# Designs tried in a protein design chat: VHH binders against p46559. Part 50

Target 1, 369 residues: p46559
Amino acid sequence: MTAIEKFFTEKSPDSEQVLLKVIELGIDFLGGEWKNVDKSQVNVSRVHGGQSNHMFHVTSSTSATPYLLRIHRQPPSQVFTDTVNLAIFSERGLGPKLYGFFEGGRMEEFLPSKTFDVNDVLVPENSRKIGAIFPLYHSINVPVSKSRRCVHLMREWLNGYESLGGGDYEILPTTVNYSDHPKSVSIKDLNHEIDNFEKWSTEIFEHTLVFSHNDLASTNILELNSTKELVLIDWEFGTYNWRGFDLAMHLSETAIDYRVPFPPGIKMNGDLIDNPPNIQIFCEAYVEADKKLKNRSPSDPTAEVKALIQECQFFWPLTNLFWALSAMKHSLLKFENGVDLDVQARDRLAVYFHLKPRSQKIYEELSKK
Short names: E, the ipSAE of ESMFold2; O, the ipSAE of OpenDDE; V2, 0.75 times the mean of E and O plus 0.25 times the DockQ between their complexes.

## First folded at step 17 (VHH)

Design z5 (framework vhh_7nfr_2; at its last look DockQ between E and O 0.17; V2 from the best seeds 0.00; counts 0 for: pae O 7.2 > 2, placed apart)
Fold by ESMFold2, look of step 17:
Structure z5 (fold): chain B 369 residues (1-369), chain A 125 residues (1-125)
Amino acid sequence: as target 1 above (369 residues)
Amino acid sequence: QVQLQESGGGLVQPGGSLRLSCAASGFTFSSYAMSWVRQAPGEGREWVSSISGSGGYTYYADSVKGRFTIARDNVKNTLYLLMDSLKSDDTAVYYCARSTTIEYGRGTFEKFDYWGQGTQVTVSS
C-alpha cells in the first residue's frame, strides 16, 4: 500500500489533514481558484471506487472547480494504462475531463448526473442510445498493448488467487436455479476453461479486436442532469479485446442488480440471465451506428444483426467467468465493495457452465466455414 | 457533523398504522441513498427498506413489501417510513441509516456510515 493510499484510508474525509491535503492538490493542479479556499469551506464525500480506487468528491463553498479524486489501489503498471485510457477518452469527449495526475492518484471531472439502474437500460430508447455508443469507442486506436485481452486479466486473477493460498473452489450453494455445473472446480480446470475460450475466440473472432470498456454494467452509465445525454464512466478495465465480449458484458449485466441494499449486495435475475429483452434493439442500434460511422451499407442488415446476436451469445459465459475469477481473488484479499464476493463467484461460475454449451455449439458451427 | 434523528414510534395494536420520520442534517441529503433498519429484542439488525437519493427507486424486504412505504422529502431533508397492517413481528427499534458513499456510479446501498439513535415501535394485542 502506497503512502498516499494509507493516508486516505486511515484518515476520515472530514479530518483536518484530509481537508488540507485536498486544498493542496487543488492549488497544485487547478491553480489560483483554490488558493484562497479555507478548510472550513471544503467538503469531501466518499464515492464508490471498487477494487481499483478509493474515490472522493471534493467541493467547496467557493467558485473553485470541484473534482473527483482517485487514489489508486491497483499495481503501478496498471495505473499507467488507466491514465492513458482516461486521457484519450477525455480528449475525445467520451469521458470525464482529466484535471491532473500524480504518484498514486488523479483528479478528474465530477459529472452531475443520474446513475442508470438495471431497469433504465431495458427502456427501448435507452437500449438504442447505448447500442449506438459502442461503435464510437470501438473505432478508436488507443496506444496501449493489444496483447492484454480479457483472458490475460483472467489469468492474472487466477494466478493471484492461487498465490494467496486459494485451491479448489466449491460452486454450491448458489442463488441461481441451475443444476448443470460441477460441484467444484480446480485451478487446473479453470485454466483449461480460459485456454479453451481463448482458442475458440482467436480462431473465430480475432478480426473483431477493438479497444473495449469491458465493464459496461448499468451503474457505469450516467445520464447528465443538464442535457440528459449518456456518458460512460470507469474505464479501468479498458483493454483491447474481442468486441463481442464488450457487447455481451453489457447485455449479461442486465440480469445483475448491484443496488441491492441487503446482503449479499448482489442479485441475479434468473429470467434475464440468457434472454435480456433488449438484445435485438441493442444489436440493431450497434449495426446502424457502425454503418453510419464507417460510411458502409450492410449487405443484409437482418443477417448482420442475427450474426451480432450470435457473437454476443458466444461471449456471454466468458463475461461471467471473467467476474467470477476477479471475485475469487478479491475475496481472499478481503476487499470490501458492498458485495459478498463468494456469492458472486459461485453464482457466476454456475451461469458460466450453464451457458458454455451454447458457446461451444456456436464455435463448432462457425469453424465449419 | 452528520445527524440523523428518528421520531414517530409508539405502541400500536395489530393491523394499525404508524409513520416514522428521520430528520437529516450536516450533509447533502439528496446525494445519499437512505435506509430503514430494525432490530427486534435479542436479534441482529434487519434491513427494512431503502430509497435512492432522488427518491426514484425504492426497495423493500419481503417481510414488509406491500405494507410499508419509504419516502423522502429532499427540500425538508427528511426520510419517512409509512407502516400499515402492522404485525407483532414488526416490534423493533427502527433506525435511519445513511449509505457510506454518494450516488455516482454504483454507490453503496448496503453499507452504512451514520445511524440515528432509533425509535421504538411496539405492536401488541
Scores: ipSAE 0.535, ipTM 0.807, lowest interface PAE 1.4, mean pLDDT 88
Fold by OpenDDE, look of step 17:
Order: structure tokens, then sequence, then C-alpha cells
Structure z5 (fold): chain B 369 residues (1-369), chain A 125 residues (1-125)
């Protein structure tokens, strides 16, 4: 735990120490009206539910610019990536502004907005908007490793799971009703799955490498109150991946509700998994926006959209494997995020094995071309 | 008008137990998360525990985890805090607070918009 983490977690948000500290930060990074702010005018509200960070909303009764204070809980490497991403996006106006960073934390622009929920992302028009936003981000050149980070993370998590004493994992779906899965999977089995998808993806989709969000769940989409513009947030997983992986990640997440107010805190909708309602609209919007961005001549997008849908379908199970492995590891660490991680892992594995044959078929088909 | 009234505080020996209650009125009780916050002499307010509107989710500060239990009765519009294994450091005024949450990203902001008058808990030998 960093010194600053300790400071903000052990003290009350309304403590004099915290109030003075946030004023200090305001002065240091924002200046201006913060120089005249008294502690009695400051309000610090803690944000709960952050998996990887401590967050505080800092406001004042003055004209001083409010800000979001983020205290990192993540490993330094992840913090580095996250900071770089945010900085780049900040400069390009593609997300919240970065006001400053310091050891163990950062100050960000607070955006008055509505956070999307599972229903919002299922609205066709929203899906279209989201699809149209992706090409912009996918076109960005970010000076980070161009390696397929999703594969590395999966292996890392699996290794972590094993190191923590994890063994064979029983697949017992809770919120989904799939049965076409093994009863259990070994670490060896899971490694094999990763290997296969890496192979398939590399052979067929290597040319689609783009900078990716890799975690675009509904909760990471903000609708600005003022303009109704959508803003993508939480780029902690922002790395280069196959385009289809990033798109499938979003699409697959549209079938998952993490805001279930009762245990297990998660619900997957099998109907949405099997037949995503907005995949066509989403991909159409992507293709159209991409063409526009690249100044391509208008042409019949039908073939391209079909291909993109197939690409998304191919990567769909991999996104579930990705988070399943994460959930497996973090479950052993007793990580609490409001969701039963074992349930999540089991359900995602069930989804993975359910959808895997389709991916394999797609690979086989495309390999012949 | 929103009203919160705490009760159940008192003097207890270390290792003892207390049950706090908070009677709520003036709003749809089950629609709001509720929280306990305490303030020790000379110290700031410290969050103790929260419970979701339905009671399905409970949250605890590390300092009280395993010792305190938050509960609610939505029929009686009452919030409870069961305090076991009390320590001297638990001495404080305990406040009942209505919680409001603002969603931002994967996080939710917890804001307390209404407070009770508090009840004194003193743990002393």
Amino acid sequence: as target 1 above (369 residues)
Amino acid sequence: QVQLQESGGGLVQPGGSLRLSCAASGFTFSSYAMSWVRQAPGEGREWVSSISGSGGYTYYADSVKGRFTIARDNVKNTLYLLMDSLKSDDTAVYYCARSTTIEYGRGTFEKFDYWGQGTQVTVSS
C-alpha cells in the first residue's frame, strides 16, 4: 500500500487532513480558485465499487473546479499503462481530462453524466452510437507494446490461479443453462484453450491489430448530461488486441448484468448470448464510421459488415474465457467486488464452451481461403 | 420530512454487545441504502457500515468487520446495527444516515443526505 493510499483509506473523507490534502492537490494541479478554498467549503465523497482504485469526488462550494481523485490499487505496470492511456486521450479530447498525476494516484475531470446500464446498451440507437465510436479509438496510435495483451493476461491469471493453489475447476453454471461444457477443466486444459485461440487468432486475424479498450461494459460508458455524447472510460485494460476481440468484448458484455442487487450479483442472459439483437446495427455503424474516418468511397458495406460480424462471433467465446480466468484467480484472493466471482467464472466458462465450436468452425472456414 | 432517530446506545464493557436502532420516516425506506457512521471524540466521522435498500448487500469498514452486523426491517422502517465484541476504540457517537448513490463508471458514489441526531456508545471497563 502506498503512502497516499494509506492516507486516504485510513482517514475519513471529512477529516481535516483529507480536506487539506485535497485542497493542496487542487492548488498544485489546478491552481486558480483552489488557492482561495477553505476546508469548510470542501466536500469529499468516496466512490465505492471500484475494483482497482479508490475514488473520491472532490467538490467545493466555490468556483473551484471539481475533480475526481483516483488512488491506485493496481500494480505499477498497470498504473503506468492506465496513466499513459488517459494522458493521450486527455490531450486528444477523447475522455476525461487528466489534471494531474502523482505517486499512487491521479486527478481527473469529473463528467456529469449518466452511466449506462445493461438496458441502455441494448437500445439499438445506443448500440449504433457505440459502434460508430470504436473506429476512432481503433485508429489511435498509442506508444505501448503492440503485443496481444489479452493472451498474456489470460496466461498470467491462469498461472496466478495455479500459484494460489487452484486446481481443477468445476463448471457449474448458475445464471445460464448451458450443458455443452465439460464438468471440470484442468489447468492444462485451459492452457490448451488459450493456445488454440492464440493460434487461430494469429493465423486469421493478425492484420486486425488495433488499440483496444478490452473492457467496454455498460458501466464504462458515460452519457454526458449536457450533450448526450457518449464517452468511454476506464481504459485500464487499454492495449493492442485483435479488433474483433475488443468489439466482441463489448457485445458479450451486453448480455451480462453486473448490477444485480442480490446474490450472486451477476446475471447472464443466454438469449442475448445466443442471439445478440444489435450485432448487425453495431457492425454496420462501425463499418460506416470507419469508412468515413479513412475517407473511403461509399460502397455497399454488406460484405464487410458480414465479415465483421463473423469476426466478432469468432472472438466472443474468448472474451468469456478471458474474464473467467480473471475471476478464477481473484476468487482465490477473496477479492470482493459485489459479484460472486466463482459464479462468474463458472458461467463464463459455460458460455465459452458453448460458443467455442462456432469459433472453431469460423477458423476452419477462413483458413481455407 | 425525512427523519432518522437513533437509539440503543449506552455504556458497555469491553467485549460486550449493543444493538442500535434507527427509526426512519418521511421517505420510502426500502428505496434507499442506509448507513451507520460514527464520530469519536476529537476525530472525524468514520463510516461504519452500509446496507442496500433491499438488504441484499452489506458493507463494513475493516475496523468493524466480523464484529458488527448491519440489518434492516423494511416493514418497520428500521435500521439496525448489531455490535459484538466491542472495544474501547468503538466509543463514539453513532449516526444513522440515509445513503444516496451516484453511479460513475464502475463505481458508485456514496453520499449521505440525511442524518440522525446520533446515539452515544461508550465502551469502558
Scores: ipSAE 0.027, ipTM 0.308, lowest interface PAE 7.2, mean pLDDT 90
ESMFold2 (binder alone), look of step 17: mean pLDDT 84; pTM 0.863

Design z6 (framework vhh_7nfr_2; at its last look DockQ between E and O 0.22; V2 from the best seeds 0.00; counts 0 for: pae O 5.1 > 2, placed apart)
Fold by OpenDDE, look of step 17:
Structure z6 (fold): chain B 369 residues (1-369), chain A 125 residues (1-125)
Amino acid sequence: as target 1 above (369 residues)
Amino acid sequence: QVQLQESGGGLVQPGGSLRLSCAASGFTFSSYAMSWVRQAPGEGREWVSSISGSGGYTYYADSVKGRFTIARDNVKNTLYLLMDSLKSDDTAVYYCARSYTIEYGRGTWSKFDYWGQGTQVTVSS
């Protein structure tokens, strides 16, 4: 835990120390009216919704600009990525403004909004809206490596797991009821899975590389109070990936609830995994929005939508493998994130193996074309 | 200084009802999720219920779901637990706890950083 994290988590938001600190930050990064703000005029409130850091809404009874204070918990590399992405989006008007960053945290524009939950993302209209937003972000050219970051991260996490002494991993689902999985997987097995998907994806979907969010869970979607527009946040995993991976990531997350405040801190819905209710609407919206964005002539979207659904289905298990490997590694580090990481890993692996045959079939079908 | 003080415990018959209160001070009450945790004799602490800072979200253990209701008054800085249809198995010391959320990547976890002294609830015929 960083010093600043400790500072903001151990002290009450209404403590003098915190109040003075947020004034200091306000002065340092925003200046102006913050220079005249007294601690008695400041209010600091904990904000919930983000899954990667501590957030505080800082306001005053003065004309000083309110701001969101974010204290990071993620690794420095992710902080860097998140900060860069936020900075770019800030400049382009595609997200909250970045007011400043410092070691261990940042200040950004507070957007009065509702953070989506697992129910919100299942509302068909919301799914449509989300699908329609993706093409905009996927069209952005970001000056970062165009490599498939998901593959690199999976390998990195697996290597990390091994280096930490991890061995064969037993798959014992807890929140899902799948049984079509191996009893256990070795590191070699998992590497083989990564290799296969990399191969398949490269051969079939290399032309679909786009800048991706790669972590669009419900908690990373804000609905603005004023306009009801949706804003995507938490771009700590924002890198280039296959389009289908990013889309599947969101869709797959619609079946998972991370806002469980008691063990295991996660709940997966197998029914939603097997039969995602909004995949059609989501993909239709994507295709329509993409065509509009690219000034394409109106045409029957049926074939394109079908293809996109298939693409999402192909990448669906990979998203689970992705987070399973993350969970495996971090479990060994005894990282506390509110979720039983072993449960998450096991359940996601079960989902992975359950869905993998479909992906393989899709590959086989598309490879013949 | 953060302070939590439980009250409302007592002896009640099976099927009876009881309302617990927890008075909070020393912090911005609405900024924190709050929880009830109980400990039966010879047993470990068991999570009972949680409520978000705003009160918009409530969570219950399966053992108390449908019987207990957690609520809060952020103006009064008070946490409540309404317990209906009490059972002998509900006998325990009930603690009020301030919760803080840990967030990382994926997952939200509530931990407890401050506890009250507890109030005894005894369900007996």
Scores: ipSAE 0.025, ipTM 0.345, lowest interface PAE 5.1, mean pLDDT 89
Fold by ESMFold2, look of step 17:
Structure z6 (fold): chain B 369 residues (1-369), chain A 125 residues (1-125)
Amino acid sequence: as target 1 above (369 residues)
Amino acid sequence: QVQLQESGGGLVQPGGSLRLSCAASGFTFSSYAMSWVRQAPGEGREWVSSISGSGGYTYYADSVKGRFTIARDNVKNTLYLLMDSLKSDDTAVYYCARSYTIEYGRGTWSKFDYWGQGTQVTVSS
C-alpha cells in the first residue's frame, strides 16, 4: 500500500488534512486557480471506484476546476498501463480529460452526466450508439501487453481466492433457475475451464484480437448532461482480448442490475441472460461503424452480422465465469460494494455451465472448416 | 455543509394519505441516489424506497410496493414520498438519506452518509 493510499484510506474525506492535500494537488496539477481556495470552500465526496481505486470528487465553491481523484489500489505496473489507456482514449474523446498523474494516483475530469441503467442500454437508439462505439477503440493500437487477455486476470483472481483460503465452491443456492451445472467446483476444475476456453478462443478467434474495454456494462456508460453524447469510463479491465468477449460482456450485462439498493444488491433477469432483445441492432451498428471507420470494401453485411452474433454467443459464458471468479476472491476479502458477492458468484457459475455447451458446439462447428 | 430536512408527517387514519418532503442543500442533489428509511418505536431502521440521481429508477420495499411513490425534483432539490393506503404498520419516524457515494459509474445506494432529523408518521384511529 503506498503512502498516499494509506493517507486517503485512514483519514476522513472532510478532515483538515485531506482538504489541504486536495488543494495542494489542485495547485500542483491545475495551477493558480486553486492557489486561493480555502479549506472551508472545498468539498470532497467519495465516488465508487470499483475494485482498483479509491475515488473522490473534489469541488470548491470557487471557479476552480473540479476534479476526480483516483487513488490506486492496484500494483504500480498496472497503474501505468491504465493511465496510458485513459490518456489515449481521452485524446480521442472517448473518456474524461487526464489532468495529471503521480505515484499512487491520478486526477481527471469529472463529467456532469447521467450514468446509464439497464433500461437505457436496451433502448434501440442507445443500443445503436453503443454498438458503434466499439470499433472506435478496437481499431487503436494501444501500447500495452497483447498477451494478457481476460484469462490472465481470471487466473489472478482464482489464485488469490486460493491464497486467501478458498477451496471447493458450492454453486447452490442460486436466484437463477438452471440445474445443468455441478453442485460444486474445485479450484482445479475452474483452472481447467479457463484453460479450455483459452484453447478454444485461441484456435478459432485469435484473428479477432483487439484492445478491449472488457467491462462495458451500463454503469460504465455516461450520457453527458450538456450534449447527451455517450462517454465510456472505467478502463481498469482494459487489455488486448478477443473482441467477442468485449461485445458479449456488454450484451450479457444488459440482464444484470447492480443498482438494487439492499441485499443482495444485484438482480438478474433470466429472460435476458442469453438472448437480449438488442443483439441484432447492436451487432448491425458494430459492423456498419467498423466498415465506415476502416473505409473498407462492402462484403456480405448479413453474413458478417450473423457471424458476429455467433462470436458473441461463443464468449457469453466466459463473461459470467470472469465475474464469478472476481466475486469469489472479493467475497473472501470482505469487499463491501453493495452486492452480495456469493450470490453473484453462484448465479454466474450456474449461468456459465448452462451456456458452455453452446460455446462448445460453436467451437466444434468452426473447427471443422 | 450537507443538510436534509424532512417535513409533511402527522396523524392520519388507516387508509389515508400523506406526502413527505425532504429539502436538500449543500451538495449537488442530482448526483446522488436518495432514500427513505423508517424506524418504528423499538425497532431497527427499515429501508422503504430509493430513487436514482436522475430520477429514472425507483425501488420499493415489498411492504410498501404499490402504496408508496418516491419522486424527486432536481430543480427544487427536494425528495418526496407519497404514501397512500396507510396502515398502522406504517407508523414510524421517516428519514431521508443521501447515498454514501455520488452516482458515477458503479455506485452504491445501500450506505448513507447523511440523514435528516426525521418526521413522525402516525397511523391510528
Scores: ipSAE 0.228, ipTM 0.605, lowest interface PAE 4.2, mean pLDDT 87
ESMFold2 (binder alone), look of step 17: mean pLDDT 83; pTM 0.855

Design z7 (framework vhh_7d4b_2; at its last look DockQ between E and O 0.18; V2 from the best seeds 0.00; counts 0 for: pae O 8.3 > 2, placed apart)
Fold by OpenDDE, look of step 17:
Structure z7 (fold): chain B 369 residues (1-369), chain A 125 residues (1-125)
Amino acid sequence: as target 1 above (369 residues)
Amino acid sequence: QVQLVESGGGVVQPGRSLRLSCAASGFTFSSYAMGWYRQAPGKQRELVASISSEGGSTNYADSVKGRFTISRDNSKNTMYLQMNSLKPEDTAVYYCARSYTIEYGRGTWEKFDYWGQGTQVTVSS
């Protein structure tokens, strides 16, 4: 735990120390009106539910610019990536402005907005809007490694799991009802799964590498109050991946509710997994927006949309394997995020093995072309 | 108009008990989480306790845990604070507050938007 993390987590948000600290930060990074703010005029509210950081909403009764204070909880390497991504997007107007960063934290623009929930992302029009904004992000050239980060992360998490003493993992679905999975998987088994998907993806989808969000759950989508435009946030996993992985990540997350107010804190909807209602309109919107972005001539998008749907379907199980491995590792670390990580891991593995045969078939089909 | 009216404050000796009440009007009481704050002389206002809209979840400041109990009766539009084993350091003006939840990204937090006028609690020998 960093000094600043300790400072903000052990003290009350209404403590004098915290109030003075946030004023100091305001002055340092924003200046101006913050120089005239008294501690009695400041309000600090802690935000809960974040998985990788501590967040505080800092406001005042003055004209001083409110801001979101984020104190990092994740490893330095991830902080680095997150900061770089946020900085780039800030400059390009593609997300909240970065007001400043410091050791162990950052200050961000507060955007008056509605955060999407699991129901919002299932609204067809919203799905269309989300699909339409992806091409813009996927077109960005970010000066970071162009490696397939999802594969590296999966391997890192699996290695971490093993290093922490993890062994064979029993698959016992809790919120989903699938039975076409093994009873348990070994470290070796999971490595083989990663290897196979890496192979398949490399052979048939290598040309689709793009800068990706890789974590576009509903909670990472803001609808601005003023314009109703959508803003994508939380780019801590922003790296290059296969396009289909990023798109499938979002689509697969639409079937998952993390706002369950009781244990296990997560619920997956098998019906949505098996029959995603908006995949067609999502992909249509993507293709249309992409064509416009690239100034392509109008043409019948039917074949392209079909291909993109297939691409998303191919990567759908991999997104579940991705988060399953994360959950496996972090469960051993007693990571608290409001979700039972073991339940999440087991359910996601069940989904993975349920959908994997479809991916394999797609590979076989496309590899013959 | 949203109104919150506190009652039940007074002067008590250490070790005694008080029960505060907050009468709410002007909004659907059962739809909102509520809380108690206190402000001692020369100190900042601090959260004492909060309670969910349905009363199923409660939160307490460490300084009052085990001594204070927050509750509510939605049928009466009233929130309560049972204060047992009172100490001199509990001396403060106690405020009732309405809360609302804000979401940002994967996080949520509770913010209070309306306050009562406060009721004085004095613990002295």
Scores: ipSAE 0.011, ipTM 0.286, lowest interface PAE 8.3, mean pLDDT 90
Fold by ESMFold2, look of step 17:
Structure z7 (fold): chain B 369 residues (1-369), chain A 125 residues (1-125)
Amino acid sequence: as target 1 above (369 residues)
Amino acid sequence: QVQLVESGGGVVQPGRSLRLSCAASGFTFSSYAMGWYRQAPGKQRELVASISSEGGSTNYADSVKGRFTISRDNSKNTMYLQMNSLKPEDTAVYYCARSYTIEYGRGTWEKFDYWGQGTQVTVSS
């Protein structure tokens, strides 16, 4: 743990040391309106930020600009990427304003909002709004490598798992009701799965490359209190990627309930795993918004929607493999996020193998055209 | 590293009392609000009681108000739930939980970030 992380986690948020530190940060990054703020006028509240950050909402009874303080727990390479992505979105007005960053943390705008939950993303009107806003974010030109995709992070996790002493992984027991998967899988097997999907994706979908969120679970969607507009946040997994992965990730996450008590802290909804209820509405909204943004009418909008649904179905199992590999590595690190990571890894591997034959069929159909 | 360890569960007759304890370690206990949740078979977990970091503010579910008392001893890093006049409907696994003050963005959409393993309370003859 870094010194800055120890400072903010081991001290009370209302301690003199913390209050003085947040005033100093306010002066340094937001300017002189913080210079005259007294300790007695400052409130520091703990905010849930998942396992990646310690988060604090810093306010005062004055006109000094309130801010959200993030103290990172992320790996060094992820901290750099996350900070770059936030800076780019902030400058384009597509997310919270970035007020400053420093070694181990950053300051950003707190957006008074409702955070979506698992029920919100299943409402058809909300699914339509989410589908319609994706093209706005997909159109942003982020000046980072376009060759670093979801598969590269997956390989890093699998290599990390091996380096930590991981070997063959037992898929059973699972909480999902599937039997069309192997009992265990080797690191070699998993590398072959990644390589195969990368080959298929590159051959068929390379033209769909966009800067992608890659982690659009419900809790990364804010509905602004004032305007009811949606804002996508927490781009820590942002990369260029095939758009179908990004869309399938969101749709796949609608089947996953994190509200269950730990252990296991996660449950897959069997009714939704391979049949997202709003995929038609979602894809229709995407196609319509994308064409408006690009100032073109769809040549055959029914066919474009059908093709986009097929793209989502192709990438659906890959989204499960993605999180399975993350869970495998982080389970060995004893990472705590309120989820039994072995349950997550096992269930997601089972889902991956169950859905993969559909992706193979789609590849075979499209590769003949 | 954060640990919440519940104790004091068991089998009791209706009308009797039971006291649950939650021993906390690995964090500054006095800086967090705390809560007790319960989950009966087939039901979603529900908040039973919560207590502010200083102990001065408490909240209770309507179903336990007047019968249950939450308390804490910050010098011992321990939270308690005194359960009086127990009824069969109080049968559940009871969880100790550490609270955040605000939920914002990704993570558990519940406002509690760490949970104990739970302790079974069974009220039956």
Scores: ipSAE 0.157, ipTM 0.529, lowest interface PAE 3.4, mean pLDDT 86
ESMFold2 (binder alone), look of step 17: mean pLDDT 83; pTM 0.848

